# VHH binders against Putative NADH dehydrogenase/NAD(P)H nitroreductase: the designs that were tried, part 4

Target 1, 191 residues: Putative NADH dehydrogenase/NAD(P)H nitroreductase, of Methanothermobacter thermautotrophicus (o26223)
Amino acid sequence: MKLLWTSQHIKVTVHIDGKVSKMDVLEAIKTRRSIRKYQDREVPEELIDKILDAAMCGPSAVDERPWHFIVVRNREMLEKIPEVHPYGAMVKDAPVAIIVCCDSSLEKIPGFWVQDCSIASQNILLAAHSLGLGAVWTGVYPLEDRVEGIRRLFSIPEHVIPFSVIPLGYPAENPGTRDLFDPDRIHLEKW
Short names: E, the ipSAE of ESMFold2; O, the ipSAE of OpenDDE; V2, 0.75 times the mean of E and O plus 0.25 times the DockQ between their complexes.

## First folded at step 8 (VHH)

Design i2 (framework vhh_lunsekimig_d3; at its last look DockQ between E and O 0.01; V2 from the best seeds 0.00; counts 0 for: pae E 14.2 > 2, grease 24.9 > 24.2, placed apart)
Fold by OpenDDE, look of step 8:
Structure i2 (fold): chain B 191 residues (1-191), chain A 122 residues (1-122)
Amino acid sequence: as target 1 above (191 residues)
Amino acid sequence: EVQLVESGGGVVQPGGSLRLSCAASGFTFSSYALYWYRQAAGIERELIASIYSGGKTNYVDSVKGRFTISRDNSENTMYLQMNSLRAEDTGLYYCARVTYRWSGKTYSFDYWGQGTLVTVSS
């Protein structure tokens, strides 16, 4: 028996044995949406591991891989995140959140860590979606109040910069897909 | 619920003009490319115009220079201005929204209006 998640346009099949049907990369990219409502259902550790694996597979400048990840499942901590992140209200409703951070001591070339952590964050989103989960990227950096708030809340060292908070869970909403292709943004050979 | 409702059809003489409207609801209008199709009697439905979320437009050759597709995101409405109408333009005109289909990795139309009839006759 298969558990079917039915959205208007996306069907995710979850096998009873815990196997999730594979989604190719283009499908994942095209059908991914920000999910801000979650079921009252725990996310298995196995899925988080897969997501984090994906997060670490992205490229980074000169392979510096400056990223660290804080996995947050504690309800009290999840509920406190919105206090320091005004647009992170949905985090309190998620069963788990991943905080993507940069260890500045690992940076080889200054400034590229933002790109590195962005890639990691996007991979988290795509991986989550491919596994039948919903997620949303809530930006922390470069807003100082959010950075400091998250830093304080999680006792993050000064040389480590919180970059994003990504709540994850089984989706309790279906925003559908979007067609955001815009030929007006494509320039041939020159502007 | 997603809804598309066409209006503006009618009877017009050759050389005349009509403006069709497609009122949309139940989704984020600005996030979707939209399309106009038409179906003449005994002929398969055909794509005639498209407008992307960013506003870029495309037309089939048979309507180029005569038809103009546009959208007003503030009103959740798409339009088709039809000028210099011809007898061959007669048909039922449909508004459609494109979605990504999982199985084919292609875009498909999953929402259609009921259509609005355009009759061009002397």
Scores: ipSAE 0.022, ipTM 0.295, lowest interface PAE 5.1, mean pLDDT 87
Fold by ESMFold2, look of step 8:
Structure i2 (fold): chain B 191 residues (1-191), chain A 122 residues (1-122)
Amino acid sequence: as target 1 above (191 residues)
Amino acid sequence: EVQLVESGGGVVQPGGSLRLSCAASGFTFSSYALYWYRQAAGIERELIASIYSGGKTNYVDSVKGRFTISRDNSENTMYLQMNSLRAEDTGLYYCARVTYRWSGKTYSFDYWGQGTLVTVSS
């Protein structure tokens, strides 16, 4: 519940949804790192639900929301992903992975689905981080061998395009925070 | 098996008209955006027009006002009406079921027709 501030000399903490917020949004963005090593610990379904809710909060071209998500927990299936997705080797070590897909029949403006699914993918990374999890985006689209392999492995229909595979779990590494701000990338008014 | 078959190409004088057809089979036609690309000799295929499942259309600047893309979902057919043809319109015309992009590169997850030749010459 949210508690209101009552007077000049009484301070009340703000509680969102009955809980204290764990992480400011700018902190989450600045401190998120790609995590490729995971603890042998299951990720509760409730956390996956929160992550997918966040994924679906992203903007999309003309609100087309073309995304679908496949949640993969089955050990055998996770272990098969590297056979068709060579840069996805760490997926076999994750307790769960999310496959972000585009349903092309939901496109309202052709071609913006890549941006839409990229936004959903980034929201997954940030939400996972805010919940104490680590994740990494591994690219599938537009690489032909990866798209075909993932489609076959998960029986994905021909009008649905697998975009990314995101393994996640409680982190077993801490790469630290980097300062990547580069003012030379900022152009005022013109290039 | 997904198939796209173009027809309607031919030889025409500058200023003339042609209507291209793309007959589709093997998928739920009404659920997909569809595209026309063209390829002049020695260059990469280029996007020229698109039509979304709901009927919205887009064109590259070089064909706007001269070409009209349309679809008939009851016939599983897409069309390209080409008016005021110019010599630079000469090339192979392909229909495609792909994700939107300028480049006409072929990927294994894309579906393309075989192309129909349009020659604009006097």
Scores: ipSAE 0.006, ipTM 0.165, lowest interface PAE 14.2, mean pLDDT 85
ESMFold2 (binder alone), look of step 8: mean pLDDT 81; pTM 0.818

## First folded at step 9 (VHH; framework vhh_vobarilizumab_d1)

Design j1 (from g1 with Y100W; at its last look DockQ between E and O 0.01; V2 from the best seeds 0.00; counts 0 for: pae E 13.9 > 2, placed apart)
Fold by ESMFold2, look of step 9:
Structure j1 (fold): chain B 191 residues (1-191), chain A 122 residues (1-122)
Amino acid sequence: as target 1 above (191 residues)
Amino acid sequence: EVQLVESGGGLVQPGGSLRLSCAASGFTFSYYAMAWYRQAPGKGRELVAGIYSGGRTSYADSVKGRFTISRDNAKNTLYLQMNSLRPEDTAVYYCARFTWTDKSGEDYFDYWGQGTLVTVSS
């Protein structure tokens, strides 16, 4: 049984040349843009669950999966983030933010958690985009003052390292698509 | 508020052409797959054509080679060029924003326009 969540929603059958998916993965990668302006509209918990499921599908060093996620919806807390994370100013305007963290007690190979959490963060961006949301990765690690500020604000334990803050919501801007392919960055067989 | 406003419908003779437009507002148009549907009186809605945000297109078998879906992301506008029109193309045409496809192949659209009437008379 399908769940219908809007009075304007009409269930129909669509066949787009044998592909029945929400967005092609290459399309999602090529069309995702950093979104810093959001509509005054809640993001359903179901969408956050799908995004976090996608975040956890990423590979990690020796399958260590060191990531933890803090979902922030509280207005007061969202408004405090820019006070300790100045390049996260747009977070105060987002309906929700996800903080990607590393639990260092889960590390199996020291130091690869940065790659692991980067993969999870990018998956959050792509999944949000595929679901009609806009998001932006704002960097926390390795900037020590940002790391400590976010850790204090959210009572994050010493062994847990905040990596990124990702505000997200329904987009209120359209930066357009860019063609960034640069053949000069490609080296065959050797440098 | 998401809005989809269709225009360009009208009366045309068989073999004629029409160009439909759908003006989109209240969301980032360039991020969404969009579709045209049609509904003849007393019938269910039929998919006519779809277009991904990146420009890939699909068509119902009944309109392939005659209709062309396109989009202008800078103008937030979806188009349907309808050539070689036939009486069976008579319907109200709707612009729709794609939301989700389930595993059985059913697509769901969360917003629809009011429709624009196309009448192809003999």
Scores: ipSAE 0.000, ipTM 0.142, lowest interface PAE 13.9, mean pLDDT 84
Fold by OpenDDE, look of step 9:
Structure j1 (fold): chain B 191 residues (1-191), chain A 122 residues (1-122)
Amino acid sequence: as target 1 above (191 residues)
Amino acid sequence: EVQLVESGGGLVQPGGSLRLSCAASGFTFSYYAMAWYRQAPGKGRELVAGIYSGGRTSYADSVKGRFTISRDNAKNTLYLQMNSLRPEDTAVYYCARFTWTDKSGEDYFDYWGQGTLVTVSS
């Protein structure tokens, strides 16, 4: 599926109670929660496209952009993911999941792909939230059993490393907001 | 000290083959993308081929299908296999170490070898 990369400024319109609301970036970041329960409702392809567009907008080391994305909608495959991912139980209940992968061959310099794929994964979460969807980051890398499980399940070649599985859907839960600010984690000029 | 030393250049007939080597030292070779450049007499230096640390390769259109860039990280060596050589391939070939890509996507290199001369002539 050639996602038509329309450089259109993705105006993220969140439909809350029938009103189209714009969520600013700080609001998206601060109010995002991991969502593990989903409505029995399909996610439009348009929203997935927007999310993937956002995923590819993050920086990468020396602009290597090593990321690949597997979009999974097949119910059978979604149901199999928990078999190889012990903490991925919610994936079977999601209408769609995105598997973020690294093509290691694309690394200009080694080792930064983890950061790159993390950024992409986070952008997926933020974009999903801004679009009125819920998502959760389920870690695959660096656990070898999960990496190989996902690899086999989706026939991912050896040079490509599955990094995360992110189920998405319209949220069927509201975990509320958290204040995670901790001034003790801030050091000025020196440790 | 970072060193790049090219070897393997020489005189070859059109249609012939040659393999260039670049011995790298003074840095962790596997951490760096590498490239081959060439400079023909009276011309500017041009990119011939590049290889990422991850192994992805790129080639100038003029050498696609004829040249192959590869690396042996265990030997700290970069290679350029040149097949079906043409007179227009005559140049000094340089090995180069990648440093960074700018905002425009242009790749920069900080260290170069002394070069090795490849002459393709009947």
Scores: ipSAE 0.334, ipTM 0.711, lowest interface PAE 1.1, mean pLDDT 91
ESMFold2 (binder alone), look of step 9: mean pLDDT 85; pTM 0.840

Design j2 (from g1 with S58Y Y100W Y108T; at its last look DockQ between E and O 0.01; V2 from the best seeds 0.00; counts 0 for: pae E 15.4 > 2, placed apart)
Fold by ESMFold2, look of step 9:
Structure j2 (fold): chain B 191 residues (1-191), chain A 122 residues (1-122)
Amino acid sequence: as target 1 above (191 residues)
Amino acid sequence: EVQLVESGGGLVQPGGSLRLSCAASGFTFSYYAMAWYRQAPGKGRELVAGIYSGGRTYYADSVKGRFTISRDNAKNTLYLQMNSLRPEDTAVYYCARFTWTDKSGEDTFDYWGQGTLVTVSS
């Protein structure tokens, strides 16, 4: 028998009943990149639901869970975000964005909502990546002009604080993986 | 460059055993779920067995109890121990790397080996 050599890059989609095949969590963390260019392709509501479910799985101070999420798909609204959020220029090109907010009336320990919303935001990035989407975290809080601009644009109440804007979509770029481990940042026992 | 190289195929009698190996290179092997698929002449590829990065395994019903998938992360190698071989196990066996589950719930694999032929006949 004589075997013909074929390409190592053969891709097949297979359904596996009763089995769960997911990206390893370390793989997700290490391979996630900020994606700022998106395909002209809608993101199904089901995927957004999965991403927001993941966002709410994060720990929070005293289980306060202060987060709220605004899902933005309206083209005119997405195009207005850069007018009040300078680092959000790519949002106008995304099919959807998620605004992570804190409802301060849910705080149980003052000030920890920043950590809580940061955890939710990172979970959004990882979940999007695991679903084949690209996303980027754009900072809103604590920059007062950005906070107030986003609050006005989306009619966010005074007791609710917009924390981040996360555009997402199917990637139109591949920036590659980086190795950012730096052992000089590790201190044993003391500084 | 990602490479998956299968070996260990051959001709065996019914009831015999073979051990397949898949040597992986060009990526961090321990981070990926891996699977074995097979393709009989004139048929489509079908799942044989899979192993998650965390060690959980799963098998097609047709091979449960006869085949064992395993991995050696120190050697970057995936294995398939095949016992009690039957003529219907005759196929080209492929090693595959899992990538992502798409929006429909279907698993996708981005790299496949060249395959190794297993023939079970008297």
Scores: ipSAE 0.000, ipTM 0.136, lowest interface PAE 15.4, mean pLDDT 84
Fold by OpenDDE, look of step 9:
Structure j2 (fold): chain B 191 residues (1-191), chain A 122 residues (1-122)
Amino acid sequence: as target 1 above (191 residues)
Amino acid sequence: EVQLVESGGGLVQPGGSLRLSCAASGFTFSYYAMAWYRQAPGKGRELVAGIYSGGRTYYADSVKGRFTISRDNAKNTLYLQMNSLRPEDTAVYYCARFTWTDKSGEDTFDYWGQGTLVTVSS
């Protein structure tokens, strides 16, 4: 008996009427896609606040919480980001971007800040998606040219490390869903 | 073996200054947050100052603006610069290594040195 895995298309019904439908965490994770096209529509500050709140809810090594966030809405600055970030072209089209940074001085123990900022970045993506926004993680660290480019552009101190740039907006594309499950990546008890 | 050895204690007059050192060995010093504690006669041990591996510092309210904690990772040494000393600063000062942050968010410490006595008296 071949169990036909019927791919239930989880229809993310974006209700137009401003009521953010509650998305469960698994749905958010499974249906999240990188969004690189945005509507010409401003993102309310309230949504950014919720996203940032979510960003700060992730675990960090020994609870060091080394993350800082730069919220960028200035159009001129958004347009300059692609100049120092070759894969950040979509940032100029976004109404807002969040730059996730690490204050290295806050590390209680060294080296875990990458994981910490990754968690924060992922939470931003998930939160954005759950709120009906689209976002994409554009990597800054560990590429020195991007790190220094963003540093200079935003006058970031030397002890603070820009980690990621995440443009956000209401989606103007629908990439669909992907099944990324790979049983070959799962090892039981040993490699 | 993890070792912490404090030095620099002594007798000083009120308003004077003193610099304590803690020599660390037996572990990768730069990987650990460190702290100074003190214990006055008849009192419990209290946190004086802490420093993260990344360099962030924090202080007890009683010593803010007067004491400075610092570290030299190349020398495996922790320092406590104490200025404007007061009689109430009299205590045995201990160096301590960070263990973990507890559920309440408080930093905990292990591997204490033998301590160095600081006496502030006219």
Scores: ipSAE 0.414, ipTM 0.762, lowest interface PAE 0.9, mean pLDDT 92
ESMFold2 (binder alone), look of step 9: mean pLDDT 82; pTM 0.815

## First folded at step 10 (VHH)

Design k1 (from j2 with G50D; framework vhh_vobarilizumab_d1; at its last look DockQ between E and O 0.01; V2 from the best seeds 0.00; counts 0 for: pae O 12.0 > 2, placed apart)
Fold by OpenDDE, look of step 10:
Parts: sequence; structure tokens; C-alpha cells
Structure k1 (fold): chain B 191 residues (1-191), chain A 122 residues (1-122)
Amino acid sequence: as target 1 above (191 residues)
Amino acid sequence: EVQLVESGGGLVQPGGSLRLSCAASGFTFSYYAMAWYRQAPGKGRELVADIYSGGRTYYADSVKGRFTISRDNAKNTLYLQMNSLRPEDTAVYYCARFTWTDKSGEDTFDYWGQGTLVTVSS
């Protein structure tokens, strides 16, 4: 169910079905937007759990499931993330962020972890959206400065690679919908 | 098991002060917004104040300027400092753990303490 929220003089329509999502999967995919402004509201742990559950439901190469997740609620830590992530300014305003990581020791085939973690990250975004939250994917890997910055900040072992930082919160903006379909990107049978 | 245990209630004279505590256990306290509710004799339960993990607070109009809600995450404890107490503040006070805002826009709570009685009387 969609509700209208007024925060900071902005009306935002959000889907707030924390128990059972009623959002159609295609609707979720098509209407998802990057959200970088958040309400001054807590995100219940239950929603984070659901999001993480969704994150772990994606496929991985030979089912290696190399992903790890750091859930960050500590305000000080959230405020430090922008210091090492130049495009992570919104993280300091979010009530929570998920850092998606790869444990390289879990890889069965080298190199596919990027795909695996990407799928997990996208599932986080979709799940968040379906639960009435806003999120944005901020890339960490493969930029070495960001990787190392996040690593040091969160004491991530060398064999674990931070991949993305995803702040989440109740949306305080409504960027609207967009049509991204491009038939010129579709090739039939051959290029 | 989630537990909330209120304490600090008692008899106080008008104009007096009390500090209520709610000891939380069985969950990650810092993840949850917490609230104080009260129920006066013959009346319904009403929100007194709530606090988010980040420190954001809300107060009922009836207690603004007199009550202060706070939390110590290291101690897993919620507090309600009540100053300038009035007879109309007489109630059983409950602490509650926030769950979510439902589809109607109402905040819901999944766990409650047993309550602590506050009596303001001359």
C-alpha cells in the first residue's frame, strides 16, 4: 500500500508494507529510484532483516555466495563514510547503511564475485523500495581509494573486499518515474 | 526474550520530580526507537514521548517543557525525567519498543513493559 508522507515540505508516496510486499516485481523494478534524502525516521530492524534476506536470495557463480553485509547504524561511522567516499554525502543523513562485501576466501571461481555482489546490491535496492524505503547504490569497488578507505574505517580484513555502500531510509524526496526503455539497445539474433 | 522493565514510579507532590527508567533486554536496544506511554485511571493509553536511536524526540503537548525522554544505549536503558509534575500526570507509565509505522500512518509497538505507577497528589 502506498501512503503519502509529508516531510520537509515534500510530499512523498511510499509503499509501506513491511510484512508482505504487495508491489509487483516489475513495478518495483520500474519505479525504483535512487533516493538520497531521508526522513528523520528510524528503519526498523525487521525491514533490514527482510532486505538482507532478499540480498542473499540472488544467484551466485556456482552458488559460492561470497557476500557479507555490514549494517551500519552508528551515527559517527555514518558521518565518516563521506570522508572516504566522495559521492557518499547522503550516507551521513541516512539512519542506516549496508556495506556489501566479498569474502574472497569464499570464491569458488575467481572474478565472479563482482557479479554476485552486484546482484546482492540490486536486490537490496529493490527490496528496500518494495518495503517503502529509499536507497542508493554508491560504488566502492573497483576504486582503490574508496576500497581502502572503507576497509580501514570498518576494519575489514584484507581478504574481504568492500563493494558498495547503500544508505537506506524513509524517502524525503520523490524524483518521479522515468522510462528507461531503449529499443536501440536491443539486437535480435545478431548485432 | 525481549523484556522491558519500568521503574522509578511513586508518590510525589505537585511540582515535584521523578525519573523513570526502562531496562531493556533481549534485543539490540540501539536499533529501536522507544517510547513512553501512560494510562490514567479511566482513560486510554496515550503517548507521552518517544525517542529515536539518533536522539530525535517527540513530546505530547501536555508534557512539553516538563518531561525529557532520553536513552543510554550502553546501558540499554530508556529514561523519562518528569519535572513540574501535576495531578493530571497521575498514571501508569509504560515503556514500549517501536516496530514500524503502519499503513494508516500510526506508529506501532510490539513490546511493552508492565508499567510503573506515578501518583501526583498533595
Scores: ipSAE 0.005, ipTM 0.255, lowest interface PAE 12.0, mean pLDDT 88
Fold by ESMFold2, look of step 10:
Structure k1 (fold): chain B 191 residues (1-191), chain A 122 residues (1-122)
Amino acid sequence: as target 1 above (191 residues)
Amino acid sequence: EVQLVESGGGLVQPGGSLRLSCAASGFTFSYYAMAWYRQAPGKGRELVADIYSGGRTYYADSVKGRFTISRDNAKNTLYLQMNSLRPEDTAVYYCARFTWTDKSGEDTFDYWGQGTLVTVSS
């Protein structure tokens, strides 16, 4: 079917509805802030699709791409996340959260999945920001109590490791921009 | 030096079973995806099965359900359990290690053993 092919092609090229993102990549990186307050407003599935497409564009060790994503919109489940993740209190107020996971059976080289899932998580934050959403990365791995709590809550298999929980929604706060550049952190040629 | 040494080949009747082993040395075995390839007389090499360091497996359609790839990281050994063997499975079987090269058209499994012959005939 031509229509289904065109829809899939548009998604893989990130040209949904014929619109290209308006935000410059350096602007997105420099202006993204952790957002912990959200409007009572649903996030369209189309935007979640764009965000997850961006998440999967990241590099990975030996192209292993070990990531999996759980999209959580169910209110009762969102409200339970803080019970097993005490610093994730804002998750209960988000219209949606994305859980970034590693399928350890996909590792081609052990231990690099942490970097891989970190890259995917950061891409989620940047893509959400570029689409007018706010998000925050709440850490799960490497804290074993959080890992096991999230695993139980979402029936995640033993070989799959929950890495992060990222609540997102339209922002209800503006914490402003920060100047974080520190030239003392830059070392030329050697330490 | 990377070394891969296959063993366990031989003559077997159709419907029989064999277990191939590949002893690996000269590298950290647990860090690499490993594979079995085979080459029948007058044919090119074909992938039979592979297994990632994380344990995920892949099988060619021709062997799916009959062959099982496995690894023992403590013994640095790769295995291929071959059941329900057919005359079409007759080939030299090679153990291979994953390569890190990104070159187009390059072999992604670039270290090979000497091969072990499996003959399936009545």
Scores: ipSAE 0.007, ipTM 0.276, lowest interface PAE 11.6, mean pLDDT 85
ESMFold2 (binder alone), look of step 10: mean pLDDT 82; pTM 0.812

Design k2 (from f1 with D31Y A34M S56R T58Y A97R E98F Y100W Y101T W103K Y108T; framework vhh_gefurulimab; at its last look DockQ between E and O 0.20; V2 from the best seeds 0.00; counts 0 for: pae E 17.6 > 2, placed apart)
Fold by OpenDDE, look of step 10:
Structure k2 (fold): chain B 191 residues (1-191), chain A 126 residues (1-126)
Amino acid sequence: as target 1 above (191 residues)
Amino acid sequence: EVQLVESGGGLVKPGGSLRLSCAASGFTFSYYAMAWFRQAPGKEREFVSAIYSGGRTYYADSVKGRFTISRDNAKNSLYLQMNSLRAEDTAVYYCARFTWTDKSGEDTLPSEYDYWGQGTLVTVSS
């Protein structure tokens, strides 16, 4: 028996163990929340793979694709991240975290890597949400202390820049939806 | 203690409508995906519809376009609006709570659900 999504909008299809899961992309965007509490439950590798696949599907400047991903499941390492990231306390409670990095040697145009890694990070969040996981974007770059802290902790070479730390897990909170539409931020034709 | 209690079943004529309710208690309802299953006499229990915590909905092909699943988190309630009922819709309908596992699974499999109601009988007959 097949499950069919009822939405007529744009859908994201994820294959998990041969099962196709569909989620309306607008629903995913609108209902995504930062999740900082997680269940005591492991995240299947297959889900991480799909999340990383999604992370690599975003556009990048001149198709430079400068991103690298460190998948962290080691409990000791997860517990150390808050020591170098003051707003990363929830990472120690997550079963897994993804560290998004830029390899500067892959840049074709300097400076666009921030956009590239941002897109990758956002895709991680959306993909996670679509798969029933919770995640939160904890910024690393451009704060030097966080960048260096994560660099040292994970032995990241100098030409690679840690950008974000994204803990993931099955959510143990549901903050609900928000209406963030602000017409005052919309300008027609000119400012 | 987790409890699911279905209501709203009854006798209805073909083409008629019925709304089922499931009252949930003993857990944070808003955190969980919920589903409806049904079991006809002498048949296996089959998936009908599911709704995730974020509001995403799924339907079996056999009920698509006729049934609508919804939830009210403030009331800890799950609903199934059944329209254009057919004789083949006759079954005991069960409310179920989805459980996340550390493995990938099928949303349509009963094994993916950890708590079930007692069921409510829907009979579609002329």
Scores: ipSAE 0.000, ipTM 0.234, lowest interface PAE 12.5, mean pLDDT 87
Fold by ESMFold2, look of step 10:
Parts: sequence; C-alpha cells; structure tokens
Structure k2 (fold): chain B 191 residues (1-191), chain A 126 residues (1-126)
Amino acid sequence: as target 1 above (191 residues)
Amino acid sequence: EVQLVESGGGLVKPGGSLRLSCAASGFTFSYYAMAWFRQAPGKEREFVSAIYSGGRTYYADSVKGRFTISRDNAKNSLYLQMNSLRAEDTAVYYCARFTWTDKSGEDTLPSEYDYWGQGTLVTVSS
C-alpha cells in the first residue's frame, strides 16, 4: 500500500488566472504579519528593487526624503547584527536585510525624520508582503547602544542615523490574520 | 496531519447544480490560498478556481460565470458552487492548498510536499 502510494506521486503545476495575482492594498495591510522564519532561498534583486521603490514612494515632511537604505546579503555581516541588536536574532537566518537610515543633512524640518523613516519602513513591509515575502521591523532608533553598534558594524557616517533593520525572505511560518479594529479608539469631533 | 477531504460530488443532469465542500484540518486554514482543480479521464489536472486568504477569487475561463468559489474560515471549509453544469464538467474535483511562498516570480509550482484531497467525482449526464 505504501509502495503503491509512493509510485503514484504526481507533480502538478498550478497557474492562477493566466498571470500571478496582484494583492489588493487593503488586503495587504490587513493580512501582513511579522515573519521571523525564512526559507533557505535567495531573494532576487529585482524584488528588492521593487521594495525599495515602494519605500521611496512614501510621503515625507516637506518632501525632505531623508532616507537611505543599506541592503545586506553577506552572511558574516548578517550573523553579527544580533551581537549589537539583541531582538534581531532572526536576522542571522534571513537571506537579506534592509537597514533604513536617516541622513540628517537632508532634513528640511528638524525632527520629522523619524516619521519619514517610519513611513519608508512600513512601505517596505507592505511591498514585501505583496510580493510573497515575509519581513519584520526590528527597532534600532532611539536605543543609542543599538544605533552606535549598527553604525560601527556597517561603517555608517556620524551624520547618518540607522533607524531600523528589516530582515526579509520567503516565509517559513504562517502566524495568521488578526482582527485589530477597535472602535473605542475612534473619537468624533473631539476626544 | 494535514488533511483535505472533499465531498458533495455525484450524478447531476446537464443544466443542474452541485455544491462541493472541502474540510481542512491539521493547519491554520485562514493563512492559505486554496484552489479547486479537476481531472477528466485521460486528461491532465486543470485549474478551476482559487480563493486567496483575503478573499480575492479567480476562475478558469471555462467556468467563469457558472462556478463560484467561497471559503468559511471559521469552519475551515472551502466550497465550489457549480451551476449550469455541462457534460464537459464531468471530472474528479480536487481541493488543494497553495504554499505560502512563491518559488518563481511569475508562475507558482507546487512543492514536492503540497497537500491535495483524494477528490470527489462529479458526473454530468442524463
């Protein structure tokens, strides 16, 4: 019985609607989850390019666009990140990570770069998800020991501030969709 | 551990209707895109319809407008409502789970360990 089953194993190709389906933006926002386990599979450079394009489409304070991105694929470097970034342990298992940075010399409105880089970071998460990848935002700023550690590790200049480290890859886990809508957080006209 | 069990197949006259069900167990159903395929005797399996985890649906041209895929995540169930049935719809219908990850940029191939049901026979005949 076991041998008959094995000899009848069939490989099947699946193709949906004549082309790869595109995810609706509201679906992407609602279904995106932090992914911390990744397949041992390379992420093509073209997908990274699409993700960074999306990151740079975010709004910024007075269009200052203070962001820079470091793409890290080197295994030795990825393995060193947890040494300076304790809650970034999963980065060592990712095929690639993106470090979102602020170049303070590009600020036009002081102090808004945190919002700007947060927007870019969220766009990275959504774009990765829409492309079939999983990612997680791991915080660096405002924890100064993490900022200094990442800056030293990647030779980041003193006027550039590492904001977040985002490991990404093809997912090896499925944590599920959550319903987080809370109408008590909504206030009409006033508090 | 992962199980997909189809039901609802049977004999139906041309122009009739039938509703297929697929009961899923052993995994978190809501995470996955799900699909129906069918295989007529002597033919390769062909795509019928798919539903993404967020509810978006897709149909083969041969069934569009006649078949409706749906899912009930609370019941871990996938459905295919088949209306205006024709003789050429006669086949074994399979429930299938897609992998969460894409192995190529455009086309998706099943991994060696993707899960399929055993199938349910639909016969459209007088």
Scores: ipSAE 0.000, ipTM 0.122, lowest interface PAE 17.6, mean pLDDT 82
ESMFold2 (binder alone), look of step 10: mean pLDDT 83; pTM 0.840

